# VH-VL binders against q9umr5: the designs that were tried, part 123

Target 1, 268 residues: q9umr5
Amino acid sequence: SYKPVIVVHGLFDSSYSFRHLLEYINETHPGTVVTVLDLFDGRESLRPLWEQVQGFREAVVPIMAKAPQGVHLICYSQGGLVCRALLSVMDDHNVDSFISLSSPQMGQYGDTDYLKWLFPTSMRSNLYRICYSPWGQEFSICNYWHDPHHDDLYLNASSFLALINGERDHPNATVWRKNFLRVGHLVLIGGPDDGVITPWQSSFFGFYDANETVLEMEEQLVYLRDSFGLKTLLARGAIVRCPMAGISHTAWHSNRTLYETCIEPWLS

## First folded at step 5 (VH-VL)

Design s7 (framework fv_mavrilimumab)
Fold by ESMFold2-Fast, scan of step 5:
Structure s7 (fold): chain C 268 residues (1-268), chain A 122 residues (1-122), chain B 111 residues (1-111)
Amino acid sequence: as target 1 above (268 residues)
Amino acid sequence: QVQLVQSGAEVKKPGASVKVSCKVSGYTLTSLSIHWVRQAPGKGLEWMGGFDPRDGETVYAQRFQGRVTMTEDTSTDTAYMELSSLRSEDTAVYYCATDYSYGFLTDAFDIWGQGTMVTVSS
Amino acid sequence: QSVLTQPPSVSGAPGQRVTISCTGSSSNIGAGYYVHWYQQLPGTAPKLLIYRNSNRPSGVPDRFSGSKSGTSASLAITGLQAEDEADYYCQSYDSSLSGWVFGGGTKLTVL
């Protein structure tokens, strides 16, 4: 009786990471069909985000077709950006709740273990030289690198995030906005102790200005211009904000209190 | 092989401007980050700035801010550095350089132009 | 002054070992940015000698080696030869300046 749930993982992640989330859903919503998509796992998560969007699109089509009453998406970290694009490119999605679990919706600007593993001596201040090259844009993490000190480079070079956020013009923008607006609820989850997503307010469409002062969603041009529908969704009462302190980046999908507070209410 | 070929020597009067060219040979300018480095006679290397034609962005060293302009012409695969309000202390060899061979991760200037001598005299 | 500090000169006899230091700060070498070394023979453009702290480009003999520790780097030349007489420059990126910086240069004299 419950709508099916589709789970999209993050950077260097796999379906196995969500075993606790599946346990929680089974306890509170027994009988729910949960599909954790087993695509772009581990190092394959570094492939360009548009390539990942196409692969995940092919995987979700038959699931959505079997559920005429709708489906829910739970999308973790980088996976939240995949889901953003998926909702925009699909003319026929039937998503009710889109649950974005600590995803860098306005981009990333921070030194993390993931970036240091891939680029050992690179610092956040010099990653723009790598990420805003054509070669760099072949890596998923560079598709959402948003250096607030080089915003013009971000706007010109970002092949994914700047387009999906409507920060740079695209021929499909009007259709993408129309498709995205079909979503029932946009549930945004994140918090100050994440330790990876920088600034953590990126999970709520906030981001750094040129002085590294965080401006919240309602102060962003993408919101004010309603570029892909955030202002319309907020006016419709369709945006849910659920911040929680004390949760590290790899714990969002395995914290019971977070699940009960932020996820469980949106799985009906 | 990628080569950077610079324009010939220039002699200018104080207060004039000079525009040095750097022609990319064997590759496409739009795929390279071009930097400008100068060296006064008997002195060390000084980074002036870099222009990445892929992005249209230019970063100038503080000392040259307001006096230097770095541009590109993608149709001719040529980068330019223009220095205005010339003074005698601007007498130097001006080099263009790029990080081609080791990719965008190294910051190393592995390919250099031959240099352009600019003499400022009255 | 230069942001990266090198001794202005160093000298050695043929066959000896010489070391050239490059001292930076927390905004450049200390921040983990790569150190590159360039050799400039009289009347020529600089040539990349060492990249990414310790790597040699094709054609550079193993007599040349680089190392980095903390806020400093060094270039070592063993088996010194007359043709090694040149100016040597270290280079790194500086985050506080948002740009590239060179050391002041070291003139190597082969006695």
Scores: ipSAE 0.000, ipTM 0.377, lowest interface PAE 16.7, mean pLDDT 87

Design s8 (framework fv_mavrilimumab)
Fold by ESMFold2-Fast, scan of step 5:
Parts: sequence; C-alpha cells; structure tokens
Structure s8 (fold): chain C 268 residues (1-268), chain A 122 residues (1-122), chain B 111 residues (1-111)
Amino acid sequence: as target 1 above (268 residues)
Amino acid sequence: QVQLVQSGAEVKKPGASVKVSCKVSGYTLTSLSIHWVRQAPGKGLEWMGGFDPRDGETVYAQRFQGRVTMTEDTSTDTAYMELSSLRSEDTAVYYCATDYSYGFLTDAFDIWGQGTMVTVSS
Amino acid sequence: QSVLTQPPSVSGAPGQRVTISCTGSSSNIGAGYYVHWYQQLPGTAPKLLIYANKNRPSGVPDRFSGSKSGTSASLAITGLQAEDEADYYCQSYDSSLSGWVFGGGTKLTVL
C-alpha cells in the first residue's frame, strides 16, 4: 500500500486547486489516501505564517499518527514554507518525501503577477517599509519578503523566514535542525517560466545578493553553515532537484509531465 | 493605535506659501504611505498627491504640479505638505491620510488626520 | 469637475434602500482598479466605509455593501437609519492621470 499524502496549498488558494493532482495520484498510485488540508483558504492565507503552522500542525498530527510507515507532503508555493516550519517544530513527524512545488524557500523579491494579486499598485523596492514593521509581519507574504537591498532589516524584522532558515539566531535552532533532518527526501521543484516566484531559483534555495545577482544554494551562508541541515541532507543524498521550464506558477499542480517526472517517483 | 495629528489652522495672504504638518503617532512614518487630500468649503474631496508605491516616489496631482511639495522628516515622524502661490480658491481643509490597515493591500485611505483649515485672504 | 461621477444627492425614509452610483471610465474603474467608499459626517474627516469594491472594515454594519461592474460601482445602503445622513465619496486610481481620483460626492438625506 502507498503512504498517505498530505497537500498544503498556497496563497489565495484552496483544496479545489489540486483536483488534477489528485487525479494523477489516483491513476499512478491507486488507493493512496490523499488529504488536501482545507485550512487558511483564500484570504485567510494572508494570516501570519506561524499561526498557519500551528493550525496545519493540529491537522497533520492525527494523519501522521495513523500512518506509522510514514507520510508524504506536497506543499505548493507559500505552502512549502508552512511545511518547512512543520518539519522543524514537530519532534515526532514521520515525513518521508517533502515535495516543494515552486515555493520561495529563500524568500520573494519581485513585482510579478503574485504582487499584482496582493499589491496591484506596490513596487518591490518599497515593500520593505511596511513588510519589516510589526504590522507587516501580521501578513504571510511579508513573513517571507526578502529585500536583498535591505538585508539588515530582513534579518532583524522577519519573524518567520529568517528564523526557519537559520539566518537569524533562535533558541530553538538546534532542535529545529534535528527535527528537519528526520525527513527522508527533500524534493525541490521550480522553473524559470513560473512568472511569480522571484527569483525562481528561490525554490532551490538560491537568491539575490545585494547586486541582484542570483547565488545558488551552495553559495548561501545558510547552506555553508548548515543552519537547518541542507548541507547534511545533500551529503546524505536526500535532496532532489527537479527544475522544469515552460510551467507557470498556477500550473505546477496540474501539469501531467511535471507530475510524472518530479512527483510520481517520490510517492512510495 | 495609529493616529495622524495635523498642525493648526492657518490664515495666509494671496501669493504666500503654507506648510501643513502631519505627525504619525503609534507607528513609524517610513512604514506608511502618506497622501494629502483637500476639501474646499461645501465642495468634494480632491487628491493632491502622496507616496505612490508603484513608482516608489512621491507623486503630485497634475493640477498642483509646480506649486506643491511633499516632504518627510523621519527623525520626528512628520510629513509635510507645502503649497505655494496661494490663491483664494486654495481656501480648504487639508487632510493627510494613510493606507495603514485595510489600505496596506488595497490603497484605501483607512486612517485620516483631523484636517487643517487654511484660509487665504482675498 | 470630478473624474468619477456621482449623483449630487439621494434621499430615503428610515428602513428603505438607497443606492449611490459611481461612474468612471476605462482608465480607472474600467481598468480594474479598486473602488473605495468613504462616509463623511458633518464637521468630521472622511471614514473608510467600503474598501476594494465590496469589503467592509471592522465595525461597518452589513447593511452597507459595495459592487462593481464594468466602468461603474455602486454603494447600497439597506435598512436606512437617521445616522446614515452624510456625504458619500467613491475613490479609485486613474492610470491616465497617474493618481487617485474621487467622485464629486453624494449627500444622503434621511427623511
């Protein structure tokens, strides 16, 4: 039998968005129990990410408890950051494959269609003024806003991403790292035609330096310091990179070729 | 509690300049978009200018370009609107407003100052 | 004259429904920019009543509702009450002017 699959949606999203993904899983792995978590849907996806992590944690605990052989996570867009935190705060998770679908793992810095949905008249260069305030940190998008021109503000004010990435020290960092390292596989998916996640390499732990030149995962201090276990996971052979061109942000969960290439192999 | 507190009423002669202040209380000025809106007695609201996050700059309404200047003093959390070459038709209540809570995502002006009456003598 | 057109006045009796229109163009409401509504009681600053076409700030009763269609927006007030007597303004962004624009205002009289 196949391990259960838990799906965590993205910003302004809901369980309905995954109907094609569920069809694909049913076709290739019939009998798989798939639970798409119906929490923080639509506008509620703007709630602070730590609040979302707590709610999703309460929902996943009974699912994991009923599956002693393990579970898989498929986490889309912003949902991938929720899953990052879940894996760190849960001392008892039994996640085998964590499949991250185009999630801004090092943060977001772009005035793409994503920002048009949230801030039709906002420019990326000015979001730091609100996002790095206490008020701004009450919104999920600001929890992973990473302005490379105001990195000091990001490090001091980010209540979520800087902490889970180990970019700012936290008392729980050692236990969060230990918990995260229990994951079987970290499957990273993303691509240059996403059009929303900026830079798209954020889905692979790459990000802009102060000159907006992308530095890949292996050049990040987070990786070099092994702050939450990326270097250890890579050495263990547990990180899978699956980039694919030609896929827009809203299509990662509904593209059959993407599913067959990047997701299907990891759903034991 | 975020508040915008404006300077007191002013009486000016035609041709003079007026500088109205808007002090941010309960929050930092650099984290807010400040807009200026005026209302002549018995008339409607007219946007004069403000911070435009799309351009990352202070933008002025066409009608006021060349005689309005909007500045900010971050050390005192105070925004200023200066209008020069005053005419009798500039007699109005001048408001500062910001997009704090609901406006953060939508550009709505959800917090307003109490208004400053500027009277231009004929 | 204002860029967004509102009727100068509307009136109704307590308990009735009134609707205030806001007519724009392809460079503002028609371009998809949000419409916001403000209530101004005599001698006070405007207060945000409806934001982003249809949403109510906390504390605004559900008898106030907003809608948008094409180049126009509407504010509906049901169960009209004496305290609703005020001036109402619509607001949007205009891309051709690169700035915010207000309607001329509508004076609501509760008879």
Scores: ipSAE 0.006, ipTM 0.428, lowest interface PAE 11.0, mean pLDDT 87

Design s9 (framework fv_mavrilimumab)
Fold by ESMFold2-Fast, scan of step 5:
Structure s9 (fold): chain C 268 residues (1-268), chain A 122 residues (1-122), chain B 111 residues (1-111)
Amino acid sequence: as target 1 above (268 residues)
Amino acid sequence: QVQLVQSGAEVKKPGASVKVSCKVSGYTLTSLSIHWVRQAPGKGLEWMGGFDPRDGETVYAQRFQGRVTMTEDTSTDTAYMELSSLRSEDTAVYYCATDYSYGFLTDAFDIWGQGTMVTVSS
Amino acid sequence: QSVLTQPPSVSGAPGQRVTISCTGSSSNIGAGYYVHWYQQLPGTAPKLLIYANSNRPSGVPDRFSGSKSGTSASLAITGLQAEDEADYYCQSYDRSLSGWVFGGGTKLTVL
């Protein structure tokens, strides 16, 4: 009688990446119905995040409707941002645990092989020129590119992250906050050895200031203003922080100790 | 948001020098590759020089080498193009341009200044 | 003469299709360097119309299209309108000159 689990993958990823996670869940919670969504796989993960949110929304609606006791979300990397938006745009979601596996919740500012493959001459210092254009905003990675040296451009041009974080005003902000606050538990997972998510504290709603000094969640305006409910959730005891060292970006869904420590306790 | 605003029209005597300015608005100069392009009345566009991202330095078109100097003042976000030993054939509109948004990976000049008319007359 | 060759003029009536050629060499277009197209309305600065052979900036109608083959490129304008009357320039990089080169320009007249 465990709640169903819905898994949302990350950038250049697919359902196959979660085979170990599914084995762990089956061992500890036998009978759990786990659905790994096979949408926006591989290169399709580069599609704009609002397009991905629409597609994933259509896929999760029937799953949630058939589970009156609620569901759990496990959302990896970029998938954690998709899940953030789902929780805000769905006025009828019944998510109990939202488990975010090393997702750049406050954005990304770092060089990776993903960026070099897509934009071979780019560096983190100059990618804002591409990402904050209308053309750049047609790529998912640019939807959460957060250059701390060009915060004015990020706030004006970000079509996704700045809006869901309440960093720029939106007509639906009040409704999005109400919807997000229905979540039972927000479980944040990440760590210093990830090697891809930069800064790694973005997985815990921390981020760089203009000097590249990391400020934690409680120092962010988003938290202080309670723009989408983080302060309210923390006050309810609904936010779980589970940092773990020694885990690289592609290993969060295949490490048994990580699963037992950070994920298993939240899969009622 | 990024705009390039140029200095006003100039009238110069043959043999004089002219220094045209290009002020960056909405962004910082140090993050942009500024190019200079001129256009004589009724004639086509001619690239004079600018930043070459392949070499990481400012390069001048061979025709203008020795007569043109392109400089930047980062404290005022202003780029300059100085052309010396002016001749009547240098009468032209001088543009600054940058490869900001669409040009970043492609070398396209997507942001242009309004142009500065330089008239060389005796 | 310019390094990239364009016809000096082209004309068409409203609703028609016109094509403007840009002929280069092995040191520029033929070497694989991108071709960009600029529109210059009378009395104004040039405006980027097509970048990297065939891509349109935001706000440019899809009746403008670019293509590249071998050492040459073409700009096609369909559904010609009176406001398209302008000068059009192609641009590429030339490795033998180590710099950017423009075509001589094509004056489009809408009859």
Scores: ipSAE 0.000, ipTM 0.401, lowest interface PAE 14.2, mean pLDDT 88

Design u1 (framework fv_mavrilimumab)
Fold by ESMFold2-Fast, scan of step 5:
Structure u1 (fold): chain C 268 residues (1-268), chain A 122 residues (1-122), chain B 111 residues (1-111)
Amino acid sequence: as target 1 above (268 residues)
Amino acid sequence: QVQLVQSGAEVKKPGASVKVSCKVSGYTLTSLSIHWVRQAPGKGLEWMGGFDPRDGETVYAQRFQGRVTMTEDTSTDTAYMELSSLRSEDTAVYYCATEYSYAFLPDAFDIWGQGTMVTVSS
Amino acid sequence: QSVLTQPPSVSGAPGQRVTISCTGSSSNIGAGRYVHWYQQLPGTAPKLLIYANSNRPSGVPDRFSGSKSGTSASLAITGLQAEDEADYYCQSYDSSLSGWVFGGGTKLTVL
């Protein structure tokens, strides 16, 4: 039988968004137990990411405990960052495939409709003033805001992403790396037509330098220093890259071709 | 200093309607989600409804559906709650409340109006 | 009608610890929804005391703490003081009602 699947949603999202994904899984892997976590739905998704990690951790512990053969994670958008932290803080996770659906793994630096709704007068060039304040760090969006023109502020003020990426020192970094490295497969999914995740290569651990030129994962200091295990995972053959053009941000969990190409092969 | 300032006390007969106002000062109404909560004398708090700016929709508690109407006048930064077909059990203090200092908190109301006493008696 | 259950009253002496419970169901607290707590002094509007289960707004002393487990939440007040005498309300969101719900309130008496 198939390993259970745990789904973690994204910003302003809920379990209802995954109805098509559940249909696809049921068609190709009948009998799979799929749990879509109904935590931090809607506006609650704006809560600080460490708070969300604590809540999701409490929810996944009993699911993992009942599945001695292991589980798979499918984590969408912001949810991919929650899952990154879960894999690091849990000494006993038994995750086989961690499937990251268009998640800003190196952070976000772009104007989107979501940001204009929340901060109508803000531009990406000045959002650092809000996000890198103590008040701003109480919002999940700001926990992974990564302004490449103010990288020193990002490194100092980010209460979440800079720590989980090992870009700033943390007492638990060695343990977090050891825990993360227990994952069987890191499946990275994203594409140029996403329209929200900026740069889209953030879903593959690429990101802007100070000139807004994208440097891919292998050129990142995080990778070169092997801060949380990316270089080790790549050497082990455990990183899967699955880019796909033509898919908008809200369509990653409802595109059949994407599912069959990038997700289905990893749901043993 | 964001404040919600409500209209004065009202005395109404059974069957009448009452319209309570809530004026936003120190901030813009369009950026806030205004909720209405009532409290009968000696009783607890009861949520009546509120505006969700994400969808541009007003949501009413099931108990008040059909009797309550919540509107906003953006030109005067004033929110309104109108309750019709008044009964003696509608006698209560009516509060407007919103999320401001802790904006985007899930349903926590950090700024409250002073309350409006509505008395329904014959 | 309250959807969340609180004891109608609780009492303690100055310096003691008191705990106020808030019991919900699978459609609200049990669904992972946050719990917020409000303090209401006689004749005043409610004041936010604890938000998102355990967080304190600026100006709220650390004698007040919140916790959540399963379908229930608790407000703890340590070092009880006379000025803590008030009504306390818990609040959450209920998915089956598609709206916000409050507890029935707990009157704290400082003996």
Scores: ipSAE 0.000, ipTM 0.398, lowest interface PAE 13.7, mean pLDDT 87

Design u10 (framework fv_mavrilimumab)
Fold by ESMFold2-Fast, scan of step 5:
Structure u10 (fold): chain C 268 residues (1-268), chain A 122 residues (1-122), chain B 111 residues (1-111)
Amino acid sequence: as target 1 above (268 residues)
Amino acid sequence: QVQLVQSGAEVKKPGASVKVSCKVSGYTLTSLSIHWVRQAPGKGLEWMGGFDPRDGETVYAQRFQGRVTMTEDTSTDTAYMELSSLRSEDTAVYYCATEYSYGFIPDAFDIWGQGTMVTVSS
Amino acid sequence: QSVLTQPPSVSGAPGQRVTISCTGSSSNIGAGRYVHWYQQLPGTAPKLLIYANSNRPSGVPDRFSGSKSGTSASLAITGLQAEDEADYYCQSYDSSLSGWVFGGGTKLTVL
């Protein structure tokens, strides 16, 4: 039978957003046990990402323990960063496919209607003043704010993303890398019409340089230094890139063509 | 554990001025937007204005423009609201309030001071 | 005068459902501005109960809910309890006044 699937939602989200995804999985892989975790729903999704990682960790342990053949993770938007950290902090995870669905893996830097709603008095150019304070780092969205014009502040103040990407040193970095490398496949999904994730290439470990020119994963220091295992995973053939145009941020979990092309092949 | 602690009750004569303080603890005042709201006895809440220390912008309700001044002392993490030319109808409890979950409860006042009773004798 | 209109009072018995309306105009709620709700117990400062139309702060039970339609909003309290007896205020932003506005307040009596 098929391996169980665990779904981790995104910012201001809940399990109800995934009803179409569950329908698609049931159609193509009937009998799959899918658990959509109802933790940090809605406003609670703004809690610090390390707090969310602890809560999701407690929820996934019994699911993984009951599935010795392995499990798959489908992690949407901000949830992809939670899953990145889960794979690093768990010494005993048995994840086969980690499917990252339009997640800002290298961070977020951009003006969107959503971000303007959260920070209406701020522009992307001055949001670093809020996000890189100790107070700002108590909010999940600031945990992955990555201002390419203030990289020194990002490296010093980021309590989450800079650490899990190995951009700033941490005592557990070697163990986190070893744990992450146990994943079977890293499936990266995203696209230019997302409208929220900025730059959209952040979903593929690309990001802005100081001139706001996007550099792809292979040009990033985290890849070149193999800080948490991306270079090793790519060399072993374990990284899958699946970009798709025409999909807005809230539609990744409800598009049938996206599911059949990018997700279905990895749900053994 | 952000807390707003206000100064004590005041009794003033018509025509005088009153200055109410609001001490912030638990976080930096400069990261918060402090608003002032009053409530006359037995009446509803009335927004007076607010200060955004990040941008140095202060917005006053039209009714209070020319009579109210909102200032901030970052060295003591204290916000102030001064109301001049007091009238008997200015008798009210004055509250300071802030968006503690700054950026994620936009325009909502999550943390409130205990209130300061200002009585203007007739 | 309050810009947002609330009924001055509502009442209900324990376990019942009550709703408190908040009626605005095209310059505030009708302009798509968020509606927030506050609970005020006698002698205390207001407490944020619902923000941005329908969201609950951590610690507020799910029997409190908010909704918005057109130029109006409503606060619903299900499973009414004696502790819910308080004054309730709606709040929004008014673009014509360039500032925040509150409703006149509703006194909830638990019978």
Scores: ipSAE 0.000, ipTM 0.392, lowest interface PAE 14.0, mean pLDDT 86

Design u11 (framework fv_mavrilimumab)
Fold by ESMFold2-Fast, scan of step 5:
Parts: C-alpha cells; sequence; structure tokens
Structure u11 (fold): chain C 268 residues (1-268), chain A 122 residues (1-122), chain B 111 residues (1-111)
C-alpha cells in the first residue's frame, strides 16, 4: 500500500517522457498509483507559470483528497517550480516527499541548447531586456530567468520566481511559508552534466553572484532569512541532496541508477 | 504599450551632420534594444546598426562605420543616431525600431518609430 | 544588391493565393537564422507581419503564413484583399556581416 505519486513534467514535455520512471516504480513499489498530469503539454508548457500552477492545482486537489495518508510529488525541470508554488498556495496539501528532478530552484542564467534553439541570436547577457518586460513574463521560461548582473530588474519584474522564493515581499508570504513547511521531505536532484540548467547548482538552491561565482544554498539571502522555510527544513533534517554526474537534462527520469539512488528511497 | 517617437524632419547641406532622436514612451530605454534602419525614396530597407543580442553591445553596419554614432540618454529615455559627412545619397527616412514583444524571438523588430525624413541638398 | 533576394514584384486577383520568396545563403538563412517578414503600406512605417519563420503577431490574420527550407524562405498570402497591396520585406541575421540584412522588397499588386 504505497502512497500515490503525482508527476509534473517540464518545458516542451508530456506524460510520455516518464514511461521509464513508471516502469521503475512498478518494479520496486508494485501497486503504486502513479498519475502523470497531462496538462500544459508541449508548446502549452510556455504558458505563464501562475496559469500552470492554477491548472495543476485543480488536477491535484482530488488526488490528494482521496489519499489521506499522503502523496509524493515527482517534479521535473520547470515542473519543480510549479510544485514549489503548489506547496505554498495550497492550505491543505498532504505531500510527504517532494522530489525535484533538476529544477532551476534559484532560476536560470545560461546559453543552453534549449535557449539557443528558442533564441538563436540571443546571448544570456541580453535576455533580461526581453524576459523582464510584460511580454516576456507571459512566457514560463522568463518567469524563472534570473540574470545575476541585473538583480534589481529580476526582483522588480519577476512575476513568479522572486515571489515564491520570498526575494520580493508578498502579502501571502507568511501563509506560503507555513504551507510549504508541511512537506515531509524536500529531495533535490541535479548534476554538473545536465547541460541545460545553468548553473546546475540552481537545482540545490545555489546560484551565481554578480561575478558569476556560484554561492551555495546556505549563503543565499533566502536561506539566511528563512524566507519560505529552507533553513527550518534543513534544521529538521528534511532536505535531501542527491547530486549525480553523467546525467543529461533529458535523462533524469529515465536513468535506473539515479532512480535507485535518489528517488526510490523516498517513495513510501 | 511601448511607443517610439522620433524627432522632426531635417534639411541639411552636404558635409553637415544630422542627429535623429527616438524617445521611448510607455517603458524604459534600458530594457530595450534599439535599432536604426533607413529607406531612401523608392528604395528598400537598410539596417544601419543597433543593439546586437550576440555581443551585448551596439554594432554598426560596415558601410556606415566611421560615419555613424548611436548613443542613449537613459535619464530622458531617448536614443540617438548621428550621421556625419552627409551626402545626397543619405537622403532617406530614418527609423528607429526595437526588439521587444513575445519574449521568444528577440531579433524581430516589432515596434517602429514613425520615421524621420532627412533631406540632404545643396 | 541585397544580401537576401526577393522578386521585385508579384500580382494576384482578390481571393487568390500569392507567394513571395526570399533567398539567402549559408551565412544567414542557411545557417539556421530566423526569417522575419514586414509589410509596408504606402507612406507608413514597416509593420512586423511574421516572426521567426512562421509565427504571427497578435492581430495578423491567419491568411498570412511563413515557411523556411534550406537557404530560402517564403511568405504565402491566401484570400488576397485590396488592402494587402504593399511592399513586403524579408529579414534575417547574417553571421559573416555580424548584422541584420533585409531583402530588396517585393511590391504586391492586387489586380
Amino acid sequence: as target 1 above (268 residues)
Amino acid sequence: QVQLVQSGAEVKKPGASVKVSCKVSGYTLTSLSIHWVRQAPGKGLEWMGGFDPRDGETVYAQRFQGRVTMTEDTSTDTAYMELSSLRSEDTAVYYCATEYSYGFHPDAFDIWGQGTMVTVSS
Amino acid sequence: QSVLTQPPSVSGAPGQRVTISCTGSSSNIGAGRYVHWYQQLPGTAPKLLIYANSNRPSGVPDRFSGSKSGTSASLAITGLQAEDEADYYCQSYDSSLSGWVFGGGTKLTVL
């Protein structure tokens, strides 16, 4: 009798990408009810993240209501940010393990293959002009664009990430922190060979300073101020860090060793 | 809504310089990439220079190197294009344009100024 | 001449389909650079019509469409209307010139 698992996909993704993950779960935890949410698939994954949060929330509520013992979330890439917001805005979530697969928790700043495909003439140093506009904030990828050289613009223009990370004040911050702190375990997964998430340490709440030197989670103001509960969760022993080398961005949900090492232990 | 408002028409003699302005309305200049494009009467569009997303700096088309200077005054949200050593063939409508909307494809010029007619005559 | 080559003119009758070509090289369209299209009505500034090969800005009718193949791109206009009579310009980025380039323009005449 395992807790149900809810899977939230990433940018330009769909439920089909998780077929290997479902095979692994079935092998190690037979009988687990796994729901891969088929909302915001493909190009629809570009919709503003708050719109996606609302849609995923509506889908998740009945699943959680039917599982009083709790549920687990597995949230991939951009999906990990959706899940961050879900845990904050839901007053009644019963999530035990929140498993974040290579999600840019402190944001994205890099000339990755994905970004080069979307913006082939653009450099990461210039994307702030577009992403921090009202038009740019209508696209999910710009909702977590975090230019360390224009932190003032990020703080003022980010309609999503700066708010859920408590980097800009919000009337609901105290309630969002209380809600997020109900999570049983925050399992952070990522690695240096991802090739898309830049810096890769963003998956562990590390990020660039103004000189593009990575500062780890414990040196971030959001941690030091305990803006949404990271310091409290770490003190509780509820944060799990599982870095793994040799895994590219599209392989986190289809690598057996990764699954056995980082995911399987947290699926009760 | 972002608008680009350009200065009025100019008449100059050969050898003079002209400075055309482009005021950003409804947004801040520092958040935009301004480009300059000209069009001689009855002719096509010609890119002169602008913010290069690849290099993160202002780049000029080779044929205008040494004659054109593009500057910005962030305190007044105004971009400028100055063209020196004017010749009769510089008679054209000069447009400012910006890469702004859709967040997705920054190299498309989606907002244009109304244009400034510069006439070079003796 | 222009780095991107367009036919100087094209014509059609109301309700018909016309196609305007834009031919580049390995340093621009052939290098995978996006192609954008602009419509210029007489006496007005250019207006963005198609961006990034095939995308329409808000307010542009779906009878305008763009495509790209190899070193060339094309703009297709279906259901021609009298108000489509204008000059059409393609644009791309050229890696060898390190700058933006426009086609020579195509004058569309609606018969």
Scores: ipSAE 0.000, ipTM 0.400, lowest interface PAE 14.7, mean pLDDT 87

Design u12 (framework fv_mavrilimumab)
Fold by ESMFold2-Fast, scan of step 5:
Structure u12 (fold): chain C 268 residues (1-268), chain A 122 residues (1-122), chain B 111 residues (1-111)
Amino acid sequence: as target 1 above (268 residues)
Amino acid sequence: QVQLVQSGAEVKKPGASVKVSCKVSGYTLTSLSIHWVRQAPGKGLEWMGGFDPRDGETVYAQRFQGRVTMTEDTSTDTAYMELSSLRSEDTAVYYCATEYTYGFLPDAFDIWGQGTMVTVSS
Amino acid sequence: QSVLTQPPSVSGAPGQRVTISCTGSSSNIGAGRYVHWYQQLPGTAPKLLIYANSNRPSGVPDRFSGSKSGTSASLAITGLQAEDEADYYCQSYDSSLSGWVFGGGTKLTVL
């Protein structure tokens, strides 16, 4: 029988967005129990990411307890960061495949309609003034805002991303790394035509340097230092990279070819 | 805890210049946007300008353009406001202020210096 | 003349409600910019009373409330007390001036 699948949505999103994904899973793996978590939907997705992590943790505990053989996570956009933190804070998770659909794993540095709606006078060059304040850190999108021109402020002020990536010290870092390393497979999905995640290589742990040149995962200090286990996972053969061109940000969960190529093989 | 500590009272003659300091305590100047606000005796609050040391950008209120200069020394966490060609109507309490707790988006000044009285008399 | 217009004075008796208006234009409050309110007791620096239209800092009693509609904002004080006697200033950002603007101030007298 197939392991249960837990789905975590993204910014300004809800469970309804995954109706096509559910049909694909039902067609290829009939009988799979799929739970799309309807927590922090719509505007509630702006709540601080640590608050969201706690809520999603409470929801996934009973699902994992009922599946001693393990579960799979499919986590979309901002939801991929929630799942990253879940895997670190849960010392008893039984996740086999963690499938990250176009999530800004190293952060976001790009102008989007969401930012313009929330911060109408902002540009990516000046959003650090808002996001790296205590007030700004009460918004989920600011929890993973990573301005490559103000890296000192990011490291000091980020209440979420800098901590889960091990870029700033935390008392729990060793335990978080140990917990994260329990995952069976880390499946990273993203592509150049996403149009929202900037740089798109953030979905693969690449990111801008101070000159806005993208450095890939293997050139990042977090990888080289093995801060939360990326180097160890890669050495185990547990990291899967599945880039695909031609897919916009809102289509990752509704493209059949993407599903068959990048997701379906990891749903045992 | 963040505090702004200003220099002491000044008495100047018409035509002179005055330079008021604002020292940041409990945080770093480079992470704050310092603004200057004045208040003449019995009058209201008047924004003079503000500086963001991270970007090196300074914006002055139009009526003070050409007479006011706002600078800072990041090595001492101190911001300065210099007003030249002083007139009797420049007699006022000068405040430095910044947003900290509620961020830069609201533009709310939640931390204020104690004020510096500048008296211009012949 | 100030860019934001406030009445120069308001008065009320203890226990009553008073409202202080702040009228702007399309370049500030009307452009969706936040309105903040400051209380200034005699001889002291201004104190942030309300931020981002209607939010109270820690330690500010819920007797103080703010609202915004169109090009105007209002500060309401209920259950008026003698210690509320002070000057009150509204503030916003003005896009046409590229800077911060204050209202002319309102002197509240508790009769």
Scores: ipSAE 0.006, ipTM 0.405, lowest interface PAE 13.1, mean pLDDT 87

